# Ledger of designs, part 178: VHH binders against q9y6x5

Target 1, 379 residues: q9y6x5
Amino acid sequence: LPPKLLLVSFDGFRADYLKNYEFPHLQNFIKEGVLVEHVKNVFITKTFPNHYSIVTGLYEESHGIVANSMYDAVTKKHFSDSNDKDPFWWNEAVPIWVTNQLQENRSSAAAMWPGTDVPIHDTISSYFMNYNSSVSFEERLNNITMWLNNSNPPVTFATLYWEEPDASGHKYGPEDKENMSRVLKKIDDLIGDLVQRLKMLGLWENLNVIITSDHGMTQCSQDRLINLDSCIDHSYYTLIDLSPVAAILPKINRTEVYNKLKNCSPHMNVYLKEDIPNRFYYQHNDRIQPIILVADEGWTIVLNESSQKLGDHGYDNSLPSMHPFLAAHGPAFHKGYKHSTINIVDIYPMMCHILGLKPHPNNGTFGHTKCLLVDQWCI
Key: E = the ipSAE of ESMFold2; O = the ipSAE of OpenDDE; V2 = 0.75 times the mean of E and O plus 0.25 times the DockQ between their complexes.

## First folded at step 7 (VHH)

Design z18 (framework vhh_8dlx_2; at its last look DockQ between E and O 0.69; V2 from the best seeds 0.00; counts 0 for: pae E 2.7 > 2)
Fold by ESMFold2-Fast, scan of step 7:
Structure z18 (fold): chain B 379 residues (1-379), chain A 125 residues (1-125)
Amino acid sequence: as target 1 above (379 residues)
Amino acid sequence: EVQLVESGGGVVQPGRSLRLSCAASGFTFDDYAMHWVRQAPGKGLEWIGNIYESGSTFYNPSLKSLVTISRDDSTNTLYLQMNSLRAEDTAIYYCARGYTVYFRSGDYQTKFDYWGKGTLVTVSS
């Protein structure tokens, strides 16, 4: 009876991969649904910030997950992908699975979406898997589909996260057509498996499915390194995050550290926190450090060592290489409709509308996504 | 049984070139990234570089102009070509099998599960 939504993320799926490679299963999905050709993500263009923006509708300065590595000077707590389960870091916003469970007494299910294995405001998804990168896509899909079909109260919101093509994008770089074609074909086959399983279980016709990603990927090189150690001694600062956006906590006067860094490299911008461009929406949070370094696209910040990354992300969110796409299918969505652009924060109020939930205050604009929906007027 | 056997070390004069080999056995060689690591007398391990199964190479920036890593998957052999050798290049050179774990952050960690016993390179008159 209630509307159902499955939100799927393929980490690091750059929007223009759709134009440069063949995706027969994804194209069949889009033919009977909608495609948003690119999604303008939030800055910084990294996994944890953007995944949390999708499910909260907030810029990172507002939801508090401002990087994949963070430090809070007051509590002396550190956040990283190996230490991401402290609710403290996630409690500055209310993600959609929490709202889903609290407003209408519905269940939520999660297969490894960032934050779903953490109690947020004392609420965790009704069904969830602890994060473990070794668990196959097939096992994650099996659990999600079982929960969608066998829950009471019903699972109305489900999430499914997969680490590819991000891991391979880092390893091979997005310009390695031979390796990336293999990786992307495998992802398309997983999309085919997803659709087939939903059809076999009788879920496909009544389930809304969104396939999206958190960011894209750009080509890096050992010829494009910024060695931070050549510009400033370690005794002057604590490094909170390194590349391609470095977060610097000064151990001496902030202006003195800034002066040592400001002319370090022509391929890096150095900002005092208050001078960070307003368009980034990356200033008003205590977890944003006093000095932020932003590398130019394709440049890697290092500490007197090489980088084994041929691809990376985290760069300026105005760059098309950083943009993912969004595809969707189901009773809420038009069939065969293409839309050019939305903001990643717009996904949250759209999902709340589909599920009949009252959204928490957010930075998204429902009007930007209304043309995707059958129950809305598109001028 | 996984085995890595380095060869080609010895005494070489400054300014000359030397090619080291590593013969791999007991695993599917073309499925793995391979690394060269060295240890100078009385010092710690220094990573030289690696070659992925795809053929992509990465080097320690301090050594990039001096070394080239290559592989021959048909003979299960890893190579390190060293040019313009200096006295400070005197070290035991190790072949290592590695794998890279990428985290959701995009950070990575390279782990070594097998090492050769090393081959000594002495750069002197």
Scores: ipSAE 0.402, ipTM 0.677, lowest interface PAE 2.1, mean pLDDT 92
Fold by OpenDDE, look of step 8:
Structure z18 (fold): chain B 379 residues (1-379), chain A 125 residues (1-125)
Amino acid sequence: as target 1 above (379 residues)
Amino acid sequence: EVQLVESGGGVVQPGRSLRLSCAASGFTFDDYAMHWVRQAPGKGLEWIGNIYESGSTFYNPSLKSLVTISRDDSTNTLYLQMNSLRAEDTAIYYCARGYTVYFRSGDYQTKFDYWGKGTLVTVSS
């Protein structure tokens, strides 16, 4: 049988949740497979950029999804949650489901993974669901497993996306033990449902399954706010993205805007585009605005309005609170193996290897995942 | 039927305190975030603050020092305590039931699906 891979994302699943809460289903999954304890994601540590990095192996500056909200000055187009279906934004890279589907006797399926309901390079997944937050995990799972089991050509690559524990993390904050315990219990139960469904359908032994996430979550507070209106008049700039990384498009001289912002808060770094630290790999794209503000961990950039979030993400990708995990099970993976850390862009070449696909040029390093795979030599 | 009924409004002198109440019925009160909003004469709606199911509160920064929101789930009642009232606090005060729409990006929008009829607060000497 051709290799098959299901990629599952639980949005905002912070890596250390595994240490602080109980996950009997997920732990069983890990016991029979592999675990990467920490995945270093890309900067900005936001949903759209990181999910696209997982499936392209590229940093944000290369695949062009540089934030959840974007502006292109040439075309004057905007990208946002409500406007994410224009291929213009996605076509700077080729995601793995497109590569897979273009192969002979293969098809791809997707349940609400970012970018999967958009024709990229004139190709859309053979099976997909339009994004709808109201659709249950069960329904998503049922569709994905049906397609994996009954499709012709066979579905060999599938993605499944779920919004928790991100939404709850924002609402309650990651330090709310009572509420987050309840939320994470539900997540573990969903993993149980996933495994049970796969076993019932006879897919479990032959299907490679990756469970991961795009980012973590840090605790925020009403006592840790950075009000931009205290530093600069809103008429002097256009806000493209706000917190915890703000993208600023000056309406006056860039230097003047920069000078007004550079000392706005001791808990915020202000960068001209050309001065953005190299370690972020967040410079070489026209969609990155002329000035970037980066709040310290746990601080929120606001205007005159207060944020109602008790948790947030998007901070420095070196922060442990921003890191997700990766667990995997299937014929391609070892059993009972734990690995310390990989980069999120390393997932792409690994998936390509598992599926027998030639990867597009990418920033991942296949060598970082060799120890996870049964057919590779681990040095 | 969902109902929200504000009470406690009236005429008050500057510097005084006032507590407004909102009686909720027709739904499971403790499952929803509740909000206070006001509208001054000739002005638009101004969000005052909210209290979540968990009891966590958030306030408009411009009003934070002057207001306290609380709830009693046993009586399905929302409260707004206002201190040191000023003439500019003259407004119709509304309670509203809120719900959150989450987006895939992690952003969210707060929406209101039910409103009370409001109670008038007049601050005058």
Scores: ipSAE 0.192, ipTM 0.608, lowest interface PAE 2.0, mean pLDDT 94
Fold by ESMFold2, look of step 8:
Structure z18 (fold): chain B 379 residues (1-379), chain A 125 residues (1-125)
Amino acid sequence: as target 1 above (379 residues)
Amino acid sequence: EVQLVESGGGVVQPGRSLRLSCAASGFTFDDYAMHWVRQAPGKGLEWIGNIYESGSTFYNPSLKSLVTISRDDSTNTLYLQMNSLRAEDTAIYYCARGYTVYFRSGDYQTKFDYWGKGTLVTVSS
């Protein structure tokens, strides 16, 4: 029987929610498996970049999905959540489902993980759902489990994506205990349903399951706005992405635009591309614009308008509020083991090991995750 | 049946204050964000601000020093306090029920599904 892996993401699941809220089903999952308490994600700490980093093991500058909104000056192409299907954007890397299904007697299945409904290197996931946020978790799970049980060649790698707690985190902010408790209870119930269905279908004993997330969430406020229109006229630049990391394409002299912006707010760092801190690994791609603006935690960049978000993400990846967790269960994993931290790019080589795949060149370090695995020596 | 009924409009002198009310019925008021919108003669709709079920408020930046939105969930009532009124504040003021959709991109969209009939405020010198 070939090794099988299900990769599950609950978008925007901040690591410390596990300590601050009750998760009876997830805690049972962890108790019978492994936990990584904090996963250090990639900068920018946004949905599309970090989901692609998980499945490629690459920093954003290397896989080319550098933000949720992008512009390519040569081709004049635009990327957004509503315009994300052009393979051009995705082809700078090879995600794990492509590598997996190109092996003999293997296929891949996907329930809405970013990129799985795009033909990347002319290869689309063998079984997939087109993205539609109205499709219930139950329907996504039913399709995934049907494909895991009934496909020829067998599905050995599957993904499942869910939008919460990200949407509610934006609405309420992570500090709204009452509303977030209600939201997070619903998510824990979905995890209970997941485990129950895998058991009922006979999949639980031989399937490796990773439950993780792409980023966390920080509290925002109407008192912490940076009004870009107060500092610079629209005519001086093209805005490619806004908050909390703005991407600025100057229309006039770059130094003049930089000088207008650098003293705009003490709560925002302004970088020329060549001056972006090396620790971000966010410099060497043409899709990264000449100037970026990085807001401090909890600050929102706006264009003379209100913000209707009480929580946000995308900030510096050193911030604990931006970090998700990782939990895993299955025959490849120890039982009852807790690990402090890994880098999000480390998940890819670990998954390749579990599946017996040769990883493509990547930024992950297999040694960081080997203590999670029963077949590895833990020092 | 969802109903929103504004009251408190009328003629007021410049520089004075006015409080508008919106009585809500036919739905669970506590579950919804509520909005104020106005329309000056010959102009389009102008969003004033909102208040979420949590009590958090958001305002049109051009108006935020002049207005305060509040809600009383025990009486299902939305309020708009307006201070230092000017002739340009002459408008029909609408109460609206809205909901916000948050996308995985981090963007959002606010939609209005029910509107009151409005209350006229005339600021005359």
Scores: ipSAE 0.334, ipTM 0.670, lowest interface PAE 2.7, mean pLDDT 92
ESMFold2 (binder alone), look of step 8: mean pLDDT 82; pTM 0.800

Design z19 (framework vhh_8dlx_2)
Fold by ESMFold2-Fast, scan of step 7:
Structure z19 (fold): chain B 379 residues (1-379), chain A 125 residues (1-125)
Amino acid sequence: as target 1 above (379 residues)
Amino acid sequence: EVQLVESGGGVVQPGRSLRLSCAASGFTFDDYAMHWVRQAPGKGLEWIGNIYHEGSTFYNPSLKSLVTISRDDSTNTLYLQMNSLRAEDTAIYYCARGYTVYFRSGDYQTKFDYWGKGTLVTVSS
């Protein structure tokens, strides 16, 4: 029987939530599995970019989903949530479900993971749900487990995406202990339901399960706003993305726009595209704009309007507040092992190894994850 | 039936203060975020600010020093206190009930499902 893997994402689950709140179900999962305390994600620390990095093992400049809002200078196309079903945006990489279906002639299943309801290189997940935020975790779980147990050819790779705690993190901010405690307890209960369902169906002992996230969350404030309208007139540029990383497309000379922005606020850095720090790996793609503004942690860029976000993400990927965690359980993984840090791009080659797939060229390093796996030597 | 009724508008001299009220009925008022929005003659809608059910307030940065939003859940009433009024504050002021729509990317938008008919504020000497 071929190995099976279920990849689960709880959007916006900051790593240090594990230290500040109780997760009895998640801790029981970890006791018989592995925990990576911090996952260093890719820049920018946003949902679509990091979810695509998990399943491709590529930096954003390489896989092409460089933000949640994008403009392609070559084709003149615009990307937003309403445009995420255009395959054009997703075709610069090959996600693992496509490799699984084409290389091994096995099935894939997906409940709402970004990109899974889009044909990529003319291949869509064998079983999938069109994105709809109103669909419950229980319904997503019921479909995934049905497909894992009752498919031919067999489903060997499955994904499950959930919007919390990101939505509540934005609404309340990560420092709101009362509201975040309630939300995180609900997530822990969902993890308990997941484990119970897999045990009931006889899947638990032979299924590899990864629970991870795309990014963290930091506290924002109405007292920490950067108003771009105080720095530059709208007639000089087109705004492609706003906060906390603003993507600026100049309508006049690039140097003139840069000069108007460079000393606008002590709480943001202004970069010409070629001056973006190399450590971000955020430069070599036509969808990265000529000028990028990067706000300091907890600062929000606005256009003469308030921000209702009490929490946000997208900031520098060196910030611990932007880091998620990774927990895993199953026949491929050691039991009771704790690891400090991996890069989010390392998840893809590890998953390919577990499934017996040949990975496409990627930015991950298999050696970083080998200590998690029972069939590898780490000394 | 959901109803929002603004009151307190009128003619006021520059530099003075004015308080607007919005009376809400037909729904559980303390479950919703409430917003103030204005429209000056010949211009588009301008968001002033909002107040969440728990009392947290957010303001348009251009207006933050000039306005205060408050609510009285016992009387189902929303308030907008305006200070140091200027001629450019002349507008129709609307009370609106807000809700949040979350997108797949994790971004969100505030939308309005019910509006009052508005109250006119004229700032002139």
Scores: ipSAE 0.061, ipTM 0.443, lowest interface PAE 4.3, mean pLDDT 90

Design z2 (framework vhh_8dlx_2; at its last look DockQ between E and O 0.76; V2 from the best seeds 0.00; counts 0 for: pae E 4.0 > 2)
Fold by OpenDDE, look of step 8:
Structure z2 (fold): chain B 379 residues (1-379), chain A 125 residues (1-125)
Amino acid sequence: as target 1 above (379 residues)
Amino acid sequence: EVQLVESGGGVVQPGRSLRLSCAASGFTFDDYAMHWVRQAPGKGLEWIGNIYHSGSTFYNPSLKSLVTISRDDSTNTLYLQMNSLRAEDTAIYYCARGYTVWFRSGDYQTKFDYWGKGTLVTVSS
């Protein structure tokens, strides 16, 4: 049987949730598979960039999805949640579902993973769902498992996306034990549903399943706000992205804008594009704006409008609160093995290996995941 | 039927305080976030702040130091305490029932499905 892989993302699942809450279904999944306790994601720690990094193995500067909101100065195009369908934004990389689908006797399926409802390099997933937040997990799961079970050519790579616990994390804050306990219980139940569905269809033994996330969540507060309007007039710049990493496009001299912002708050670092720390791998792309503001953990950048978020993400990718986890089960993976940490870009070469695909040039290191795989030597 | 009725408005001198009330009926009050919005003469709507069912409050940064929002779920009443009123605070003040739509990226939109008729506050010497 050809190798099959299902990649599942629960958006905003902070790694330490596993330590602070009970997950009977997920723990059972882990017990029979592998766990990576912390995944170091890419900067900015946002949804679109990190999901694309998972499936390309590239840092943001390389795959071109550098934020959830982007602006291209040459074409004057904008990218956002409501405007993500233009292949222009995605074509700087080749995601794994495209690579997989271009192979003989293989097809790909997707349930609302970022970028899967867009033709990239003139190729769109054979099976996909347009993004719609109103569609239940059950419906998404039913479609994915149907395609995995009955498609010709066979679906060998599938992806499934769910918006929780991110939305709730934003709403309640990750430190709200009562509400987050309820939310995370539901997530665990969904994992139970997933496993049960796969077993019922006879897919469980032969399907490789990865459950992961794109980022964590940190607690925010109305007492930790950085108001840009107190530092600079709106007429001096265009805001491309706001918090916790703001992208600034100056309308006047860049140096003047920088000087107005550099001392705006002791809880915010201000970078000229060329001075962005190398460790972020967030410099070599025209879509990165001339000035970047980075708020400290738990601080929110605002204009003369209040943020209604009690939790947020997008901060420094070295912060543990920003890190997701990775769990996996299937023929390719060991049983009962736990690993401390990998980079999020390492997932791509691992998936390519499992599927027998030649990876495109990427920033991942296959060696970091060898201990997870039964067919590799773990040193 | 959902109803929101503001009260407490009137003419007040600069520097004084005023508390507005919003009486809610026709829905489960404690399940919803409630908002205050105002409209000054000849100007657009300005969001003042809100209070969630959890009791968490959020304010417009420009008004944060001057306003406090609270709620009494036992009486289905929303309050807006305003201090140190200025002439520029002259406006019709509305209470509104709101909800937040979350997007995949973590962005959000606040929407209002019901509004009160408003109460006029005039700050004048």
Scores: ipSAE 0.266, ipTM 0.655, lowest interface PAE 1.7, mean pLDDT 94
Fold by ESMFold2, look of step 8:
Structure z2 (fold): chain B 379 residues (1-379), chain A 125 residues (1-125)
Amino acid sequence: as target 1 above (379 residues)
Amino acid sequence: EVQLVESGGGVVQPGRSLRLSCAASGFTFDDYAMHWVRQAPGKGLEWIGNIYHSGSTFYNPSLKSLVTISRDDSTNTLYLQMNSLRAEDTAIYYCARGYTVWFRSGDYQTKFDYWGKGTLVTVSS
């Protein structure tokens, strides 16, 4: 009776991969549902921040996950991929799975979406997997579908996260057609498996499914390095995050550190926190460091060493290379409708609408997604 | 059993060249990235560079003009050619088997799961 939603992320799936590679299974999914060709994500265009923006509808400054590597000077706490479980980092917002399982006789399930193995506001997803990158897509899907079919109170919201094509995008770069074609074919096969499994279990007709991503990927090169050690002695600052948006905590006078960095490279913008462009919505949180360095697209900030990254993301969110897509299928969605763009923060209020949840205050605009939904007036 | 054995070290005069070898056994050599790392007296480990199974090489920028890494997959042998040696190049030179772990954060970490015992290179007159 209650509407159900499965939110799926394939990390690092650049929007234009849909145009440049073959996806027979994903295209069939889209044909029977909806497509948003470009999703404008939030700055910094990194994994943890953008996954949390999807499920909170908030800019990074508002939800507090402002990077994949963070430092809080008051508590002396560090955040990283391997040190992400302290609720302190996540508690500045309420993600949709918490709202879902607390507002009505409902539960939530999660297969490794960032934050779902953390008790946020003393509430953890009702069913979840602890993050482990070695767990196959099949096992993640099996757990999610078991929970969707067999839980009391019923699972009405579920998430599923997969690390590709992000890992391969970093390894090969998006311009490596041979390797990326192989990788993306595998992703399409996984989407085919997902749809087939949902059909076999009788879930397909009554489950709303969103397939999206957090960001894209741009090509990097050993010819496009910015060496910070050539511009400033390491003793003058603490490095909180490196590339492509470096987070700099000065150990000496901030203006002196800024002056040493401002002319380091024509391919890097250096911002005092108060001078960060307003369009980034990236200023009003204590976890944002006093100086940030923003590399130009395809440039890598390093400490006098080479980089193994042939692709990267995290750049200015106006760049099309940083944008993912969104596809959706289910009883809430039109069939065969394509939409040009939404903001990534718009996904949250749309999901709340589908689930019949009252959204928390957020930065999304429900009107931007109305044309995707069968119960809404599009004009 | 994975085994890496360096050879070719010794005493060499400044300005001269030296080629180190690393004999690999106990694994499919062709499937792995191989690395050279050195440790000067009283210093930490310094990564020199690597070579992937594809033959692509990457080097520490400070050493790039001085070194060349190559591999011979038919003999399971990794090489380090060093030119214009200086006293500061005195170190124990290790070969290591490496792999890259990619995190969902978009970061990576180079891991070394097997190391040779090292070969000593002393650059002095």
Scores: ipSAE 0.208, ipTM 0.633, lowest interface PAE 4.0, mean pLDDT 92
Fold by ESMFold2-Fast, scan of step 7:
Structure z2 (fold): chain B 379 residues (1-379), chain A 125 residues (1-125)
Amino acid sequence: as target 1 above (379 residues)
Amino acid sequence: EVQLVESGGGVVQPGRSLRLSCAASGFTFDDYAMHWVRQAPGKGLEWIGNIYHSGSTFYNPSLKSLVTISRDDSTNTLYLQMNSLRAEDTAIYYCARGYTVWFRSGDYQTKFDYWGKGTLVTVSS
């Protein structure tokens, strides 16, 4: 019987929430499994890019989902975060569910993970749900567990995505202890429901489960706004993405646009594409625009308007506030082990190892996750 | 039945202050974010700001130093305090009940499901 893996993402689950709030169900999960305290995500620290990095093991410049809003200058195509179904955007990489289906006689199942409702290299997840934010966690869980238990060829890789605590993190900000406490308690209860459902269905003992996230959250304020319209007239450029990383496509000379922007605010860095720091691994892709603006942590870029964001993400991936965690339980994982840090791109080769799949070339390092696995040595 | 009733409008001289109120009924007021929106003669709707049920306030940056929004959940009343009024502040002022849709991108869209009929503020000498 082939090994099975369920990958669960709670969008925007900042790593240090684990230290500041109570998670009795998640703590019970970790007690008999493993915890990675910080996962260093990829730049930019946004939902679509990081979810695709988890399942491909690639930096954004390599997998091509470089932002939640994109423009490709070669093909003149536009991508929005509103459920774009064009395979063009996703075809620069091979996600794990495609690899899983193409190696041996295996199926994949997906409840709302970004990209799973799109055919990628002519392959779509064997079982999937079209993205709909109104579908409950319980309905997503019911479908995933049904598919894990009742499929031929067997579902060996399954994904489950949930929008919280990201939506509440944006609405209230991570420093709103009262509201965040209520939201995080509900998430912990969902984790409890997940574990009990798997136990009831006889799946728990033989299933590997990873609970992780794509990024964290930092506190924003109406007192920390950068008004781009005070820097440059909109007639000089096309805006591809706004905040906290702005993607600028010049309509005039690139140097002139850069000169108008470079000294406009002490709270953002302005980069020509070739000057973007190498440590970001955010340069070598046609979808990365000629000028990129990077706001300082907690600052919001706006177009002569206010922002209702009390929390945001997308900032420098070296910031601990941008980091999620990873917890895992199952036959592949040690029990009661804590690890400090891995890179988000390391998750893909680890998952391939657990499933017995040959990984596509990737930016992850299998050695970084060895200490989590019972069949590996830490040295 | 949801009702929003604005009051406090009228003629006011430039440089003076004015406070508008909005009386809400027919729903659980303290569960909703409440917004102020205005429309000057011959112009489109301009969002002024909102107040969450928590009391957190958000303002149009062009108006931030000139307005304050507050609420009294015990009386189901929303307030807009305006200072240093100018002729360009002449508009019909609407109270609106709103909700914010958060997208996975972290972007958002404000939706309004109920509006008051508005109260006219005229700033003239």
Scores: ipSAE 0.373, ipTM 0.683, lowest interface PAE 2.8, mean pLDDT 92
ESMFold2 (binder alone), look of step 8: mean pLDDT 81; pTM 0.787

